# VHH binders against Bifunctional D-cysteine desulfhydrase/1-aminocyclopropane-1-carboxylate deaminase, mitochondrial (DCD): the designs that were tried, part 8

Target 1, 364 residues: Bifunctional D-cysteine desulfhydrase/1-aminocyclopropane-1-carboxylate deaminase, mitochondrial (DCD), of Arabidopsis thaliana (Mouse-ear cress) (f4hyf3)
Amino acid sequence: SPPSWASHLRPLPSHTFSLAHLPTPIHRWNLPGLPNGTELWIKRDDFTGMELSGNKVRKLEFLMAEAVDQHADTVITIGGIQSNHCRATATASNYLNLNSHLILRTSKLLADEDPGLVGNLLVERLVGANVHLISKEEYSSIGSEALTNALKEKLEKEGKKPYVIPVGGSNSLGTWGYIEAAREIEEQLNYRPDDLKFDDIVVACGSGGTIAGISLGSWLGALKAKVHAFSVCDDPDYFYDFVQGLLDGLHAGVNSRDIVNIHNAKGKGYAMNTSEELEFVKKVASSTGVILDPVYSGKAAYGLINEITKDPKCWEGRKILFIHTGGLLGLYDKVDQMASLMGNWSRMDVSESVPRKDGVGKMF

## First folded at step 20 (VHH; from V1 with T28R T52D)

Design Y5
Fold by OpenDDE, last read:
Structure Y5 (fold): chain B 364 residues (1-364), chain A 124 residues (1-124)
Amino acid sequence: as target 1 above (364 residues)
Amino acid sequence: EVQLVESGGGLVQAGGSLRLSCAASGFRFSTWAMGWYRQAPGKQRVVVASIDSGGDTKYSDSVKGRFTISRDNAKNTVYLQMNSLKPEDTAVYYCAAGIPLTNYLTGEVRYRYWGQGTQVTVSS
């Protein structure tokens, strides 16, 4: 059943799947650059699964349930060439014995070429997803909804029963994923012997569904933390409006500008990184062991540190929960850009004094 | 195509034992939950036992301590060991499989795939 503080929302989900490995752990995160007295914690939603890893599976637990309940045999969704949402959707579809079709946007030059097997593409193609490439220009001129509808009609003519999931799984139904995440965090805090309470929650924003859910959950529930979203594309005003649409779709009676603070963290643009951002990701990995994807969580964390640096007094003594939204596989698309940051390899030099005998090391 | 085939049913005297098997086809067996249901004449189908992908089991109150559900992932098979059988256990037993679809409001679980059933008759 829904959280008590969310039971008034309409419509309520009819069904849900348990797909993610939940609850995900919360632990201290000793990120460099924090002011004195400030505590940073991290919610490891990258641990929601391996192939399902990240924040998207929480949305898919509701969206895929609706698909199955409606007797769909096929799922359609859309995203960037390295979309974590598309990868998670393909995997979930495979688990549920559904066919998946992914519309992936790429450059004009690459739209007619084999997309390859890097990162998320490897998982998608291994699990048998049907990949449809579209150029960024076509995507921008035609629109996400028109593209998915065109494919839906085609599949229906072929006798299929397709269910369309919007970009990022970001609709009112998908919002319940992180409403539930808010409840999960509350429960985790309640089981602690200490009185840990978060002043702030920080999360990346790509399509708006995650921030809509977590901010609404924090607002309505017991967390009462200030939610800071770092948008990795478009602009804050766009996402305030988009989130408002999701809230209105749930009849929440809440203003998006009251429940979430959206910061612009797109930098050069969606899935584009500056050298400083990549250096930051490397530094975080080396210092804390936490691997951030450069597209979402990396930009959010980088944005957070920048905000803290601008006004350290405002963040002194505060307890912050950072939500890691996954995206590890997407890092493989950045390997060329990150190569110069890596130097910890060498050819092993084995002394001649070390005895050698054929067959000592077994490989068969 | 997913198929579930039940076996091991039959006639047994009260106090006796039966072992039901459900052979599943498909490559997704290890990721699915499995369950046994039964339907007595003139009654609704009810859950008997379930086992999730992690091996956790649940039983109806009427069969607790008497029935045991288990699974062999290598054989894609789920079993129901039925001991101390009673006449009231007489029913068609069905195997169910899939990732459970949960009613969000009630918590009731529904499975996507079902076997054809096997008859179990317990005589007094």
Scores: ipSAE 0.777, ipTM 0.925, lowest interface PAE 0.4, mean pLDDT 95
Fold by OpenDDE, last read:
Structure Y5 (fold): chain B 364 residues (1-364), chain A 124 residues (1-124)
Amino acid sequence: as target 1 above (364 residues)
Amino acid sequence: EVQLVESGGGLVQAGGSLRLSCAASGFRFSTWAMGWYRQAPGKQRVVVASIDSGGDTKYSDSVKGRFTISRDNAKNTVYLQMNSLKPEDTAVYYCAAGIPLTNYLTGEVRYRYWGQGTQVTVSS
């Protein structure tokens, strides 16, 4: 059943799947450079699974349930070439014995070429997803909804029963994923003996569904934390409007600008990174063991640190929960750019005095 | 295609025992939950027992202490050991499989895949 503080929302989900490994852990995140007294914690939604890793599966638990309830045999979704959502969708579809079709946006030059097997693409193709490449120009001119609908119609003509999931799973139904996440966090905090309470929640924003859910949950529920979203594409105003649409779709009666603070963290652009951002990701990995994807959580964390640095006093003494939204596989798309940051390898030098005999070392 | 084939049903006297088996085909067996349902004549199909992918079990009140559900992932088989059978246990028993679809409001679970059922008759 829905959280008590969300029971008035409409429509309520009819069904849900348990797909993610929940609850995801919350632990201290010893990020360097925090002001005195400031505590940073991290919600490890990257631990929601391996192939399902990240924030998207929370949405898919509801969206896939609707698909199955509607007797769909096929799922269609859309995203960037390294979309975490698409990967999670493909995997979830596989788990549920559904066919998946992914419309993946790429450059004009690459749209007619094999997309390869890097990161999310490897998982998607391994699990048998059908990949449909579209150019950025086509995507921009045609639109996400029209593209998915076109494919839906095609598949229907082929006798399939497709269910369309929007970009990032960000619709009214998908919003329940992080409404539930808010409840989960509440429960985790209640279970703790240290009475931990967060002043702030920080999360990356790519499509708006995550921030809609977590901000609404924080607002309606017991968390009452100020939610800071760092947009990694488009602009904050776009997401305020988008989130408002989701809130209105749930008849929440809440203004998006009241419940979430959206910061611009796109930098050079969606899925584009500066050297500083990548260095930051590397530094975070080295210092904390937490691997951030440079597209979403990496940018959000980088943005957070920048905000803190700009006004340390504002953040002094505050307890911050950072939501890691996954995306590790997408990091493989950045390996060439990050290679120069790595140096911890060498050819093992084995003395000639070490005896050598063929067959001593077994491989199988 | 997912197939579920039940076996082990039959006629047994009250107080007797039966062991039902459900052989499943599919590479996703280990990730799915399994359940046993039964339907008595003129009655609705009801859940008897379930076992999730992790091995956690649930039982209806009517069979608690008497029935045991188990699974062998290596054999892609789920079992229902039925002891101390009663005439009231007479029904067609169905094997169900899949990732449980949960009703968000009620918590009721249903499965996508079902066997054809096996008849269990308990005589007084």
Scores: ipSAE 0.772, ipTM 0.923, lowest interface PAE 0.4, mean pLDDT 95
Fold by ESMFold2, last read:
Structure Y5 (fold): chain B 364 residues (1-364), chain A 124 residues (1-124)
Amino acid sequence: as target 1 above (364 residues)
Amino acid sequence: EVQLVESGGGLVQAGGSLRLSCAASGFRFSTWAMGWYRQAPGKQRVVVASIDSGGDTKYSDSVKGRFTISRDNAKNTVYLQMNSLKPEDTAVYYCAAGIPLTNYLTGEVRYRYWGQGTQVTVSS
């Protein structure tokens, strides 16, 4: 059953699966350089699983349940070539004995070639997902809805029963994943002896469903934290409108601009990193052991630190919960760009020679 | 594809015992939950017992203490040992398997794969 504070939302999910490993840990995150009294905490949604992991699995618990309840035999979804959502969907589909079809956008030249096995793509191909490449130009020209509908129609003509999941799993049903995450956080805080309460929740925004769910849950429930979303693509105004659509689809009766603050953190653009972003990811890894993916949580955390640096007084004394949305497999797509930042290596010296002191005499 | 085949049904006198078997074919058996359901004439199908992938069991109140569900992952088989049978236990018994699909409002669990059922009749 939904949280009591969400029971008025419509439609309610009909079914769910238990696919994620929940609850995920909340612990201190000891980054240096925070203002006086400022505490940074991290919610480890990167621990929702391994190959089926990240914030995506929470959404898929509802989306895949609807697919199965509707007697789908096939799941269609769409994203970038390194989409964590597509990888999670492929894995979840396999667990549930469903075929998966992934429409993956890549460069024009690469769309006609073997896409390889880097990162998320390795997992997708290993679990047997049907991979369909398109160019970024085709994606931009045609749109994700039209592309998935075209594949749906093709599969229906072949006698299949496809269920379409939108980019990032971000429709109103998928939003329930992070509505439930808000309940999970409330319960974790209630079990604590120390009356911990967060002033702020910080999370990356890729496709919008996560921020819609956590913002709505914080607003309606007991958390009442100020939610900061850091968009890694497009612009904040686009996402305010997109989130509004999700809230309207839940009949929530709230304005997105009242429940979430969206910051631009795209830097060079989606999936592109500045050297400063990659240096930050490396510094966080070396100093805390927490590995941020460079595309989502890395940009969000970097964006948060930049906001704190711009106005430290605004952040003094606050308790901040950062939600790590996973995405580790995407790090493998950044190997070449990060090479100069990586730790050193050496060949273990297992042999030695001592030159002869004196070369007197004929050697040959 | 996935196939579930029940066996072991039949006619038995009250107070007797019966052992149902459900042979599963297909992969993923060790990661799936399994259950037994029954449907008496003119009534809805109801859960009798379930066993998850970790071996944890649940029973309906009407059979608790009399029925035992178990699984043998090596044989891909689920069993229902039915002791102290009563005429009220008369029903078609169905085997079910899969990743449990949960009704969000009620908590009722449903499985994707079902057997054809086996008749159990308990006479007085």
Scores: ipSAE 0.628, ipTM 0.848, lowest interface PAE 1.2, mean pLDDT 91

Design Y5
Fold by ESMFold2, last read:
Structure Y5 (fold): chain B 364 residues (1-364), chain A 124 residues (1-124)
Amino acid sequence: as target 1 above (364 residues)
Amino acid sequence: EVQLVESGGGLVQAGGSLRLSCAASGFRFSTWAMGWYRQAPGKQRVVVASIDSGGDTKYSDSVKGRFTISRDNAKNTVYLQMNSLKPEDTAVYYCAAGIPLTNYLTGEVRYRYWGQGTQVTVSS
């Protein structure tokens, strides 16, 4: 059943799967340099799983259930070559014995070549997803809806029953993933021995479904935290309108601009990093042990710290929950760009060691 | 292709016992949940028992204490031991498998894959 504070939304999901490992931890995140009395906490949605992981899994629990309820034998989705959503969809499809077709955009130079096995793409190809490459220029010119519809029609002519999942899993049904996450956070806070309550919730905005769900849940439920979304692509005005469409699709009767504050954190653009962003990801990892992905959570956290630095009085004394949306596999796409930031290495000094006299040892 | 084949049905006197088997092929048996359903003449198909990938079991109230579901992952087989049978247990029994699809409003679970059924008839 939906949370009581969301039971008036329409339509309600008909079905769900249990795919994620839930609940995910909430713990203190002690970044240096915060204003006096400011507390930063982290919700570890990167722990929803391994190959099937991240904020995407919560959306897929509803989307894949609808696909199966409609008797789909095939799932189509679309995204960038390193899309965490496409990887999660491929993995979930395999678990459910569905074929998956992924439309992946890449550079025009690479669209005619073997896409390789870096990061998320390794998982997709390992679980047997059908990978279809397009150029970024074709994606921009044709659009995600037309591209997925074209593949859907082709597969239907072949006798298949495809179910289309939009970019990022971000339709009104997919937003239920983070409506339920808001319930999960409420329950976690209720079972604590203290009266912890967050003033702010911070999350990366990729395709919009996550921020729609968590913002609506915070607004309707008990959390009542101010939600800050950090967009990693496009611009905030686009996302206010996109989120409004999702809210309208739920008949929520709520204005997106009243429930979320969207900040621009795209830097050089989607999936492109400045050296400062990568230095920040490295610094967070070395100082806290928390690994942010450079494309989503890294840009969002960097954006948050920049906002705090710009106006520290605005943030003084506040309790902030940062949602870690996962995406660890995306680091493998950045190894060359990050190489100069990594710690050193050495050859072990064995000059004072004596080799064994009776031959060579075993590997273990 | 996923295939589920039930066996072990038949005619039995009230108070007697039967053991149903469901042989599974074409899927990852150890990672999916399994269940038994039954359909009495003129009635809807209803859940009898389920067992998840970790071995946790659930039973409907009408069979609790009398029926036992179990699985043997090495043989790709799920069993339903039916004891103290009653005439109202007369039905076609179906094996089901998959990751459980849950009705969001009611909590009712159903499966994607089904066997063709085995008849159980309990005479007075």
Scores: ipSAE 0.623, ipTM 0.857, lowest interface PAE 1.1, mean pLDDT 91
Fold by OpenDDE, look of step 20:
Structure Y5 (fold): chain B 364 residues (1-364), chain A 124 residues (1-124)
Amino acid sequence: as target 1 above (364 residues)
Amino acid sequence: EVQLVESGGGLVQAGGSLRLSCAASGFRFSTWAMGWYRQAPGKQRVVVASIDSGGDTKYSDSVKGRFTISRDNAKNTVYLQMNSLKPEDTAVYYCAAGIPLTNYLTGEVRYRYWGQGTQVTVSS
């Protein structure tokens, strides 16, 4: 059943799947450069799975349930060439014995070429997802909805029963994923022996569904934390409007501008990184062991640190929860760009005097 | 195509035992939950036992202590060992498979795939 503080929302989901490994852990995150007394904690939604890793599976638990309830045999979704949502959708589809079709945006030059097997593409293609490449220009001119509908019609003519999932799984139904995440966080806090309460929640924003859910949950529920979203594409105004649409679709009766603060963190653009951002990701990895994807959580964390640096007094003494939204596989798309940041390697030097025996350490 | 084929049903005297088998194909068996349902004449289909992908089992109150559900992933087969059978156990038994679909409001679970069923008759 829905959280008590969300029971008035309409429509309510009819069904859900348990696909993610939940609850995900919350632990301290000792990022360098925090002001005195500021505590940073991290919600590890990157631990929701391996192939399903990240924030998107929470949405898919509801979206896939609707698909199956409607007797769909095929799922269609859309995203960037390294979309975590598309990868998670493809995997979830296979778990549920559904066919998947992915419309993936790429550059005009690459739209007619084999997309390769890097990162999320490897997983998508291994599980047998049908990949449809589209140029960014075509995407912009035609629109996400029109593209998915065109494919839907095509598949229907072929006798399939497709269910369309929008970009990022960001619709009113998908919003319930992070409404539930808010409940989960509340429960985790309630079971603690300490009185941990978060002043702020920080999360990356790519399509708006995650921030809609978590901000609404924080607002309606017991968390009452200020939600800071760092947009990794488009602009904050776009997402305020988009999130408002999701809220209105749930008849929430709240203003997006009241419940979430959206910061611009796109930098050079979606899935594009500056050297400074990548250096930051490397530094975070080396200092904390937490691996941030450069597209979403990396940009959000970088944005957060920048905000703190601009006004450290404002953040003094505050407890912040950062939501890691996954995306590790996308980092493999950045290996060439990050190569100069990587540490040393060497060939192990073994003396000839070290005894060798046949059959020791057999791997064949 | 997902296929579930039940076997092992039949006529047995009260107090007797039967072992039902369900052979599964067309999906990754180890990733799905399996269940046994039964439907008596004039009654609704009800859950008897379930086993999830991790091996955790659940039983209806009416069969606890008497029935055991198990799975063999190597054989893609789920079993229902039925001991101490009673006339009330007479029903068509159905094998079910899939990731459980949960009703968000009620918590009720249903499966996507079903076998054709096997008749179990327990005589007095």
Scores: ipSAE 0.707, ipTM 0.908, lowest interface PAE 0.4, mean pLDDT 94
Fold by ESMFold2, last read:
Structure Y5 (fold): chain B 364 residues (1-364), chain A 124 residues (1-124)
Amino acid sequence: as target 1 above (364 residues)
Amino acid sequence: EVQLVESGGGLVQAGGSLRLSCAASGFRFSTWAMGWYRQAPGKQRVVVASIDSGGDTKYSDSVKGRFTISRDNAKNTVYLQMNSLKPEDTAVYYCAAGIPLTNYLTGEVRYRYWGQGTQVTVSS
């Protein structure tokens, strides 16, 4: 059943699956250089499961349940060539014995070629997703709704029963994934002996559903944390309006600008990184052992640190929860750009080794 | 194609026993939860017993202590041992399987795949 503070929202989900590994850990995250009294904590939604984890599986618990309840045999979704949402959908579809069709946008030059097996594509093609390429120009001109509807109609003529998931899983139903995440955080804090309470929650914004859910849950529930979203594409005004549409679709009766603060963190644009962003990802990995993806959580954390650096007084003494939204397969799309940042290697000098005693040719 | 086939139904006198079997063919039997449901004439289908992928069982109050659900993953088969049968147990019994789909409001679970049913009739 919904949290009591969300039971008035309409419509309520009819069904859910248990697909994610929940609850995910909350632990200290000791980045250097924070203002006095400022604490940074991290919620590890990169551990939610469904192949290298992320925020998407929380949304899919509701979306895939609706698909199955409607007797779908096929799922259609759409995104960028390295979309973590499309990968999570392909994996969840296979797990639930559903076919998946992914419409993936890429550069005009690459749309007519084999897309390869980099990062998320490897997982999608390994689990047998049907990949359909389009150019970024076609995506911008036609739009995600028209593209998915066209494929839906084609598959219906072939006798299939498709269910369409919008970009990022970000419709009002998918928003329930992070409404429930807010309940999960409340429960984790209540279990603790030490009276921990967060002043701020920080999260990347790619398609809007995650920030709508967590901000609404924080506002309606007990968390009451100020939610900061760092947009990695488009612009903040677009996302305020998009989130408003999601809230209206829940009949929430709240203004998006009252429940979330959206910061621009796109840098060079969606899925494109500056050298500074990649250096930051490397620095965080070597300093803390936490690996941020370069497209979402990496840009969001970089954006947060820049905000703190610009005005440390605003952040002094605050307890901040950063949500790691996963997406680690995206690192493989950045290998060439990151090569000079990586550690060295060497050939082991075996002249100092003694021969093995248990026989030649043993592997282990 | 996922297929569930029930067997072992029939006519039995009150106080007797029957063992239902559900043979499964298709995808990922050992990962799925399984359940038995029954539908008496003029009534809706209701849960009797369930067993999850880890072997944990649950029973409706009306059958607890009398019925036992079990699974044999090597044979892709789920069983319902029904002891101390009562006339009220008369129904068509259905096998169901899948990843549990949970009703968000009530917590009741449904399954995607169903068998054709087997009749159990308990006479007094």
Scores: ipSAE 0.643, ipTM 0.863, lowest interface PAE 0.9, mean pLDDT 91

